# VH-VL binders against 2-C-methyl-D-erythritol 4-phosphate cytidylyltransferase (ispD): the designs that were tried, part 5

Target 1, 229 residues: 2-C-methyl-D-erythritol 4-phosphate cytidylyltransferase (ispD), of Wigglesworthia glossinidia brevipalpis (q8d223)
Amino acid sequence: MINHPEIIVIFPAAGIGKRMGYKYPKQYIKIKNKTILEHSISLFIDKIYVKKILIAINKKDYWFNKLSILKNKKINIVIGGKSRTESVISALKFVSKVDWVLVHDAVRPCLHKNDLNKLLKVINISPFGAILAAPIYDTVKKSYGNFISHTIKRNKLWRALTPQLFNLKILINCLKIITSKGEIITDESSALEKCGYKLNLVHGRSDNIKITYPEDLNFANFFINNIKE

## First folded at step 1 (VH-VL)

Design d09 (framework fv_daclizumab)
Fold by ESMFold2-Fast, scan of step 1:
Structure d09 (fold): chain C 229 residues (1-229), chain A 125 residues (1-125), chain B 106 residues (1-106)
Amino acid sequence: as target 1 above (229 residues)
Amino acid sequence: QVQLVQSGAEVKKPGSSVKVSCKASGYTFTEYYMHWVRQAPGQGLEWIGYINPSGGSTEYNQKFKDKATITADESTNTAYMELSSLRSEDTAVYYCARETYTVEYGSGSYYFDYWGQGTLVTVSS
Amino acid sequence: DIQMTQSPSTLSASVGDRVTITCSASSSVDYMHWYQQKPGKAPKLLIYAASSLESGVPARFSGSGSGTEFTLTISSLQPDDFATYYCQQYDSYPYTFGQGTKVEVK
């Protein structure tokens, strides 16, 4: 049981991923006869503190209507934008009566309950928010074209994961400011950082992978089988 | 365990309609799309269309869009295909087929893993 | 529509023969599936995703190919293999099948 207020979860799923070599968006690839998107949603769907799950899809998405998850009362579809950030902004227009939102990648099916619980406890210690993150294990090189420029010291470097947890009003304000300036961000936490807010890092599992390439499907299949209740 | 059992053979007059059923068992009916495929006497296979039993969404081959209507009843685990305004050229064996998708060792694709036994529809004057 | 053409349309063979059936697509497809149909029976899946052998299908069956050219091979024909074989593309609506290849006794 977690002592915190109700939240809304946002899944930006308007992108088409061609890295997998498929003719349909990568979130609709199946593992164990369920789509990656369905696996990514599964941890949230039965949680009483999750008020709604908003899924931002492409206007011409022909795949989503085929999913059984449409029957769940918590799941609402919104039309996303041309980028991940625009899709999140679109979904935020439908968020009401909560103070906190989570943004989670549609292609991260391997999230563990304990990591989610650790992240949500930040509501009691931060007014702004937090992200799941994992330390970088490999030596990091800065490139110059096809050559190594130098090695980057990794002892203070973290891989940003999702979910990412935000105070709703702060997130909306920061995204509005960033968008009006035409600035590009690759995750939602970057908007709060550029607005001067300090977010907490919450150490998450390294097997909370983002499915980007075909080889990731075998890893995801293995990791999904090891997720605890 | 997975079985698709179709209704029996039908003999119909031109201009009438026929409704063929496909009862599924041995799996969760709403988790798999159901397709319909026809085979005219001595001819090959032609795809007609499909239904997602979970949402009821359908897709049709344009050739059959005015001829076939596919439905599903989740409470009885049964898919249906109705053919209207029957003509002699609609004489064929009609199959239901379950669509599946799996990823095994990086190989993934949709395909028909189980087929019903077929229903012969004969249109005679 | 993607047209699927199988070669040959009819093939006479003896038990123990190596049989090769080719399927040509009018446009590039990601994968090809193969089905076997015996007289009076429903089709049965043999090969999916060009080269993956369906569970319970004998190892003498194999598939290969990519793009527009795909092949089904039976390495040593058995009496149970006299049947009609169909290729099928799933990648584009409408889904289409080849015209079939009948493998009959020589």
Scores: ipSAE 0.000, ipTM 0.417, lowest interface PAE 17.6, mean pLDDT 84

Design d10 (framework fv_daclizumab)
Fold by ESMFold2-Fast, scan of step 1:
Structure d10 (fold): chain C 229 residues (1-229), chain A 122 residues (1-122), chain B 106 residues (1-106)
Amino acid sequence: as target 1 above (229 residues)
Amino acid sequence: QVQLVQSGAEVKKPGSSVKVSCKASGGTFSSYAMHWVRQAPGQGLEWIGYIIPILDIAEYNQKFKDKATITADESTNTAYMELSSLRSEDTAVYYCARDSEYDFYYYGMDVWGQGTLVTVSS
Amino acid sequence: DIQMTQSPSTLSASVGDRVTITCSASSSISDMHWYQQKPGKAPKLLIYDASSLESGVPARFSGSGSGTEFTLTISSLQPDDFATYYCQQYNSYPLTFGQGTKVEVK
């Protein structure tokens, strides 16, 4: 029910352990009868406003061809780079005929449709973009080695989530600048911030978790059961 | 194609531990889940947990988290389940079972070991 | 935990009979499987994802259902089918099985 232009969704999924090193890509771990990657993609694939879904995979990835969902005409596989930034840049080379892109973590299967809808409404009010974020409730300490350096005031601190929404041309230019300086970023909004752009913050649900540690699988299984459409 | 062969029957005293092995031959071992399921005499099936060998990630039924330890050795294609602090109620046939490797979408235990009888008696 | 309840617990049947076994989940599930177990042997997967027939399983076996109610049907019972049947949910951890339905000779 959101009226906005067509978009392209990018999944950087090249951050897999090398198959020859016996590291298993965590996006291919299964919850219920689907891989984490399939759960993440399923949030977008049936949306009429999603023109294409681009998945940047590692050149050594053999697992993706087992997933029938990836044969969908909306899905294009691209070869990513050695870093998240290079993978996103590789995918952006295949983006056409849209002004806006979403970047979503391949291992965030718990996104609610209402959060996605709130994020996309930003297209009507921001020329640059926005991110989903959740507030930080715990006391935050800055460390120095194994010691506390100081307490960070948390009343204005937010945990960045994905999806993150960007104007295409601005994102491309900022990522090129970051790459040219050899800087490392953990999310794409950091590139726009370093280039001086102001992004909107959209309050998202705290159960939109990233699967990083084994214990996160139990949380994801519980939260996925609560994402009924 | 893939077959699971388990270690032989064990008779143990209360309070001791037992380690059951499950060796895979043919097919893929490391990249799929290996489950452990037990069956007490005359009773139904009870899920203990699983391991994904390549990740060394194990998940347990809460009932067994302080009692069972599931491990894997990729060099020998062998999964293990160690059960500690044995009681007479732990007398059961213990099965290892493999998630399907033919369909990446479905969690199904399509290949099973022959079972290992563990008897706990004083 | 999701509880799986089977009915009947025991069923007496003759060769050629149509046999139906029901499995009820305590909450809605989207993934469940059926297993056959003969005395002294490991379980064998019959049906996965509620209705998909496992390779090598005879066509007389079929599964149906969704949500909380699932059924395993044997269209014409053969001597080889006298066994205990288990349903299993694959929707959430811990994985749980029904208590079993024993199909016995009448």
Scores: ipSAE 0.000, ipTM 0.406, lowest interface PAE 15.6, mean pLDDT 82

Design d11 (framework fv_daclizumab)
Fold by ESMFold2-Fast, scan of step 1:
Structure d11 (fold): chain C 229 residues (1-229), chain A 122 residues (1-122), chain B 106 residues (1-106)
Amino acid sequence: as target 1 above (229 residues)
Amino acid sequence: QVQLVQSGAEVKKPGSSVKVSCKASGYTFTSYYMHWVRQAPGQGLEWIGYINPSGDSTEYNQKFKDKATITADESTNTAYMELSSLRSEDTAVYYCAREGPYDWYEDAFDIWGQGTLVTVSS
Amino acid sequence: DIQMTQSPSTLSASVGDRVTITCSASSSVSYMHWYQQKPGKAPKLLIYAASSLESGVPARFSGSGSGTEFTLTISSLQPDDFATYYCQQYDTYPLTFGQGTKVEVK
């Protein structure tokens, strides 16, 4: 029927953002009169192929109910866990009647429409999924304690971004395996890699930044002005 | 506008040498590797080697290591390839091409020169 | 050296046809680039990193594949697409190209 099926988008948003130094989670910091979370979900909310948006929040989150956008029928709030992985697993319990999911960082407000479109085309060519990624611009050093072990050649090295696109059944199975082994992962694609699946890399913009430190707010403010959607 | 402009066609005798130039404009010359590729008449593409214009480090296809010398001049944003001891089988169109390790295109050759025909005949 | 074999070597097609070109590597590679070359012209980048469409290239071109098997597809052939197509790996030195696939008028 359609050139790709309906999808569900998951935002793990149960983190409290201690590095930002605020008394509330960093996704609720405002840029251009909208929260970082609102900017991060804005690209998805109006897309006909997005069936639902699941936002996994901390059980002690008292700020989400102040956001009018979260009253939208597409948005379901889910209680997350103590880690990113547990939050994604919690959200996956509410996913049904789709074969594909996107996982997107709640604090990446600078995603461009063309990057999302390139990523979604992978549904037609891969049974497993893909991630949005950008090349490494700087010389990379391998550390050994506080010392340099060696320099890594950068022309085949990628920085993982989000969104990340996954076949639902495969993602669930890989996350269960990783969790049962007590392994820590920094993104969901690591779970599929550890289970032996090879994901496609989709080249995305380097200004699709993750807000981790206060300095990142200035860059996000600037880059948001460059988004045409 | 990003552009690579190569020197004109050359006709050489067997045993001589030739030096082909590739002038870059519209980008930071030292930020991108420059490759050389040849194509014999009616044949496919064959990789010769590259230079990193920042520091002049080179890599060669082993087949061409004794034949080709790749250099770069940052003051004129020009890459060069010199072929020595020319034989008739060296008759080919020689292309320079930019690799984008710090760009959207990564290690793909996103910009190509127009080509330089080198004819070796007695 | 990684040997790249394209199939077919020559393809006859009509405008509007779906064209598929395969590139087989003698050992597993992480990605594949695809170039188009018209007679008397330099090659032009079409697809990079197996599936990424180069800026300015029409959406009828697409790439897929992993490991040793990669494919370039033209969904609806246009007159401007009659050309020779080359795959290229950059996983191992020396860099190698396929022998080329010539797409010609039926």
Scores: ipSAE 0.000, ipTM 0.391, lowest interface PAE 22.0, mean pLDDT 84

Design d12 (framework fv_daclizumab)
Fold by ESMFold2-Fast, scan of step 1:
Structure d12 (fold): chain C 229 residues (1-229), chain A 123 residues (1-123), chain B 106 residues (1-106)
Amino acid sequence: as target 1 above (229 residues)
Amino acid sequence: QVQLVQSGAEVKKPGSSVKVSCKASGYTFTDYAMHWVRQAPGQGLEWIGYINPSGGSTEYNQKFKDKATITADESTNTAYMELSSLRSEDTAVYYCARVLEDYYDSSGPFDYWGQGTLVTVSS
Amino acid sequence: DIQMTQSPSTLSASVGDRVTITCSASSYVSYMHWYQQKPGKAPKLLIYDASSLESGVPARFSGSGSGTEFTLTISSLQPDDFATYYCQQYNSWPYTFGQGTKVEVK
């Protein structure tokens, strides 16, 4: 029972994983005998409403073709760029015949289906898009070098998560504007914000973590067990 | 600096067992998997198996599954490889070597090796 | 099991020569490591992940290749380089090594 339009999912996966200290890209680290990338893809691959999954990889990536999941007809590999933004733009060149795209971090394997469903319902209420986000509970300090400049009130502060949901035409136009100005963004929603669009916040689970450092693997192993209930 | 120091040479009779030790120093023992590789005289390298000292998980080359037992003692930073039911074909130099492995997947090269332990099986 | 085949098995060379050793895998390998072994000694890591030079290894050593064909090159052979060289994969268990290439004096 599909109750919203078909979408295309984009994974920017051109990162090389050097911060993990491993000698291969971090999305190919295994948890429970599947790579982090395979866990992330598995969140979407069996969904009727997912038309295609585009994975933007580094041009020097020699790891992807040993993953049997990539033989699935829904999956297309594209060559990404030097940055996250360039990788997403590269993937967007292959998007057609959908009005909506999801962008999801290749190293966030802990997304719950209920959060994805809440995010996709925004298609019925917003012409622009939405992101999953979780509120900040810890006291936040603004730094000045190695010193505390001041305390930031955590009220109304949210951690941006993925997936992030966008109207395709608006995303393409905003990314073109951002790149033409040479501006740096760390997520795709920043492009729409800088273009003046109001995106919805969708309250997502705090265990939807991004695997960035080796210690995150223990958290991911624990949280993945909670998804497959 | 990283050092792997193995026990001395052994001469064993067919049908007996041998236990080779590998003492690690100069790094956190539980951060790296310890692998075992053998080399018969004039032959190439053959992988036996490994242990992750953090948690004690092991994996073996199928050829050695019923023959080799790999263990680790965190209190002494020592890994062990025991071979049972020795035959003349088991005559080889046995090496321990460390590999940077994550909790879930073995990867990376053998960046440091022990000096080797010659095990001779003869009547 | 993934089979590793090195070529040549034995190589005679002179100091200053460019030496090339190849390693062929029976199936796709995304990473290949290269080791040097001298008589009576343990192997020593030279190259990891096909092309990354291990710390402390002279720049005359280089690696290249992808898929099923990998190459170790010594740009200008030195006396210290006469040894046996092994390629190794960890694409799947068991870890497998090539049969070795012995580089000896011509």
Scores: ipSAE 0.000, ipTM 0.415, lowest interface PAE 17.6, mean pLDDT 83

Design i01 (framework fv_iluzanebart)
Fold by ESMFold2-Fast, scan of step 1:
Structure i01 (fold): chain C 229 residues (1-229), chain A 123 residues (1-123), chain B 107 residues (1-107)
Amino acid sequence: as target 1 above (229 residues)
Amino acid sequence: EVQLVQSGAEVKKPGESLKISCKGSGYSFTDYWIGWVRQMPGKGLEWMGIIYPGDSDTRYSPSFQGQVTISADKSISTAYLQWSSLKASDTAMYFCAREYVYDSSGYTYFDYWGQGTLVTVSS
Amino acid sequence: EIVMTQSPATLSVSPGERATLSCRASQSVSSDLAWFQQKPGQAPRLLIYGASTRATGIPARFSGSGSGTEFTLTISSLQPEDFAVYYCQQYNDWPYTFGQGTKVDIK
């Protein structure tokens, strides 16, 4: 018996990898003989409580069919949109029979199972959801062009990570509101915040990095060696 | 072009073993799941189980778990359905079908079917 | 286990007339529903998947609709070759399950 219901995991993966300078999307770059996407999925694939994994890809993505993970029946490919929000909304059309969804970055291969377990426990205590987050230790400056405007007090500042956990109906309604206003968001929790919902912060590991720039590949290669807990 | 060709009809006695086959051609056999469906005389369709030939990952419907064995030999593009000891209640038409997994809409479905193998079990 | 119930058990229709077949799921299957046609002595043939998408080579007179628990297959102008048994099948949850079938018979 599990202490939480079945869930569906969504990976928005329709983005082009122009920041990486490669001719193909960055989630298909290989580390230790597997793509970054495969590493990001790996923690979820063997969990009995994960009903389905939905991967939203670009309609011109010609690399996904080379992945061995596609042989797993839990994995379904959907066509995403032009934005992260459109891709998540596209995937949500295929979600049924669950009250909770996780959204995880396709390029965060360094998630530890203990962080996932801490996040899922929020289902027992929150009706809305939660995100993994890590505290900010560096002094933070607010800029104005190329100049310092002021120093931001960092003792209440957190870096948002993924996975992010949401009540399905609330997420759908908040994303519709964001889309109707033409607003762009960089994570899904921003939609719930703009709708007035209070989300829980769950302290996650700082090595749960997002691969954005080429130098991040070296960090990911190092941190993947540490993955288990 | 895509074809699933099943083995011929079988007449068996209760207690005998049997292995029937389903050979795929015209596509990459290891990239598609193969499912087995039973249809008893004059009755509807029942899903028995499914196998992914690339790694032999096999899943059974609860009512058929332990009743039959599903296997595949990817070197000859053939899937199998096997009984260790047949019963009269196993008399039925057995179909294999290919399940399409890579649908851009996120669906999976049985798109091509074999012609069926009639199994008759009587004394 | 999701139970699929089809109605009616038998539908009598004349050639050229419209036929509508119903399929109900015991719990939501989203749009993970397929329709199959089976003629005597033949294997089932896929007609519709995803509740409403026609399979390759299927005539335009066949259409599917519905989501969640209630689904319909419509044959807009029944042809002689359309007299058959029709099955709905859900693929939303393990195990996959079929309805008991609707026989479309000549009036």
Scores: ipSAE 0.000, ipTM 0.410, lowest interface PAE 15.6, mean pLDDT 84

Design i02 (framework fv_iluzanebart)
Fold by ESMFold2-Fast, scan of step 1:
Structure i02 (fold): chain C 229 residues (1-229), chain A 122 residues (1-122), chain B 107 residues (1-107)
Amino acid sequence: as target 1 above (229 residues)
Amino acid sequence: EVQLVQSGAEVKKPGESLKISCKGSGYSFTSYWIGWVRQMPGKGLEWMGIIYPGDSDTRYSPSFQGQVTISADKSISTAYLQWSSLKASDTAMYFCARETIFGVVEDYFDYWGQGTLVTVSS
Amino acid sequence: EIVMTQSPATLSVSPGERATLSCRASQSVSSNLAWFQQKPGQAPRLLIYDASTRATGIPARFSGSGSGTEFTLTISSLQPEDFAVYYCQQYDNWPLTFGQGTKVDIK
C-alpha cells in the first residue's frame, strides 16, 4: 500500500481571528457533532505511515483540552507563534526521525483520500516537495484602481490548496531565511519558491475547501457526506 | 521507465464506431493529464483534447468538441479516444501523450505513445 | 487561438552544417514554447521546453532561444540522424497549438 517513508503532519492552528463571527477559533466550530479540526485530523490519524500529528495552538487556547482527540498517542500539541510561519516553525522544532512533512490547514476537512495519495507519491519523484492545487475556472481580472487592467489567462492559474508536502531540512532552511528577512507568506510553498526551489503541482479536487465564512459550513457538511451517500 | 502503449492500426468504413486506447505504465497514471494529438497524412500535429484520469476532467480543442469522446479507466491505466460515426476525413495517425502536471506552469508533452493509424475508406 | 508559423517549410543542409529553424506566434507566449523532432513512422520526441531548456537525453548540439513571439531552434553540427521534421508548440494558452513543421532535408 505505502510507496513512501513515514511522515509527520503539521496543523498551524494558532490563529484567534473571529472572521466567522464566533467568539472562539473557527477550527472548533462543529459539523456533524465533531469540530472542524477533528474532521481535518481524521483524514490522517488512521494512516500507518503518519508517525505523528503536531497541532500548533495559541498559548491562550483552552478549547483543545475539551477535544476527544486528546487521548490519541499520535497527536502532540505545541504552542504556536504570532503568525502562520512562526507556528509552523514552532511545530518543526518537535519534528525528528522523518525526512518529509505535510502542512495542512486546520479548517480543510474535505480532503479526498485519492488526492492525499497522489501528493505522497511525489516523494518518489521530487527531492523538494509538492502542493495540492486546483485549476481556476473563473475569468480572472487584474485591477488598476477601480478599473480592469487586463484579463489573466486562467489555464496557467492554480489555487494553492493543502496539504503541502516538503523535504524537512529544505523547509526549515527556507522558513528561517524568510523570517530573518521579515517577509510574510500565506503558505509554506512560498518560502521554497523564494529560496529558488521548484515545487510540483498536484491536481487536487476543487471541493477541498477552506472554511473561512459561515456559508462554507453548508458546503463542508455536504462534501463530508459525499462518500456515505 | 515511463511508457505509453497504443492499440493497433484500424481499418474502418464511414459510419462505423471506433474506440482506440493508450495504456500508461512506469508512473502514477492518475497524476498526469493524457492528451490526444491527430496527424493527418502528410500534415502537421493537431491537439484534440486532454483528460485527467484521476477524476476524468476532460477538455477538448474547440475543433474537436462533439466530434470525439475522450475517456479513461484508471483501474487499468488506460485512456481512450472514441468516435460514434467515422468519416473519411478522420483518416490519420493518432498519438497519445502525457502532459506534465508536476512543476509550476508546465503544460508540455514529455512522453508519447507510438501512434495508432486509423484508415477510413469505403 | 494562437497560430504558430514555422519557417522555412523545408531546409536543405549538409551533414556537419548548422541548421536554424524559426517559429513565430500570433501573440506572446512568453517562454511557454516546446520543440519536437519527428522522424518518418515515429512519434514526436521532445527536444526543448520553456523555449531554451533541453529535455533529458537531448544532445548539446540542439539549442533553443527566443521569447514572446519569435523563437529559434539551432542544430549546431547536423548529424545524419537529425534529418527529420521539427515542430514548435505553444503551451501558453488553450487550445494548445503546433506549427506546421519544418522539414530538414539532406542537400
Scores: ipSAE 0.000, ipTM 0.393, lowest interface PAE 19.9, mean pLDDT 83

Design i03 (framework fv_iluzanebart)
Fold by ESMFold2-Fast, scan of step 1:
Structure i03 (fold): chain C 229 residues (1-229), chain A 124 residues (1-124), chain B 107 residues (1-107)
Amino acid sequence: as target 1 above (229 residues)
Amino acid sequence: EVQLVQSGAEVKKPGESLKISCKGSGYSFTDYWIGWVRQMPGKGLEWMGIIYPDDSDTRYSPSFQGQVTISADKSISTAYLQWSSLKASDTAMYFCARLEYYDFWSGYYTFDYWGQGTLVTVSS
Amino acid sequence: EIVMTQSPATLSVSPGERATLSCRASQSVSSYLAWFQQKPGQAPRLLIYGASTRATGIPARFSGSGSGTEFTLTISSLQPEDFAVYYCQQYNNWPLTFGQGTKVDIK
């Protein structure tokens, strides 16, 4: 897409952990003879508009050196922080000569190219950014211990996905403000929201799943087969 | 504590084969690259190659490609450097060293812990 | 391959004096430059990585500077135990390459 400028893609991969009980970080589990991280990187690496891919790893990550794809000249490895936010901030220190960045989960290998293209078109209409999101269709209950507190109206509720697209200067400034206040955020868009910026929601596919539990591997294997150019 | 312990000195004749060892302890051996460095008598350091013990991914300096074989046995936390036919010019001290993350951009390229060295003497 | 050239080949200094060692790369290695110390009969010891960052346990009298193609190791007040050979190593490009070494001798 000639209608948008060059971007840098950031993968926070330092704090993912071992929720699946494996001896190594979950992004290094293989599906279709490639690691989850390799599948996620492959979504971006051959795009002419992607200037660089920055991957923030844990300082004790000894598995990244097994992946030949990480030796690609577009890819720079940076040492992340103790949290997802600190890892993104570490990567942002090495971003230059672009106005826009994407942040993508290292364990979301099922992104469709059409969803990425829809997200990037937001550069033409928003000065701030956008996130991929999927609407919530199930009835949502707020809990109180093991009991139902009340039902939440779902017609305005969305699940935040990645990639998330940001104007670089705005993202840096908002993250500085949030970290200076000691506030905790669960995704990068929350920093812009707390600073008063309005981000666009871009409807993404529900099969753009985050691999969190062992059963997600079967879903990811199926959904990867459905990715089309 | 992290240690790399190398096999003892060797005295060999030209044409003989040799395999020297480097045993890691005090860390997860399969999680780090191991490199081999040659130092000829009175000369500087020459990097020979590296190996990742978990899958035996091996990379050689162009000067040493085909001259030596680097291997590892992860079950005993040991890396090896091997010659099929020694030459007098192979007389040198050989060091093994572990690569660790010290820099945000390169990670594993810096040698942090070194073995004590193995002296190989090749003479008639 | 990137050629690393060190100068001088030998530097004669008295204890308590300042020693300055130079390392030049044939092409830019950015800041991906390490310094090692080797004493007679011993393995090399990492002193500095990233051109200017001291490794754990290295005394403050050792400092590194430079970027691109020109690098310097400085020992501000030479101690008797500092008489050794010093090597620079680039880790920006494959293959990894060392300089030929600078020997720091007592005057």
Scores: ipSAE 0.000, ipTM 0.416, lowest interface PAE 16.4, mean pLDDT 83

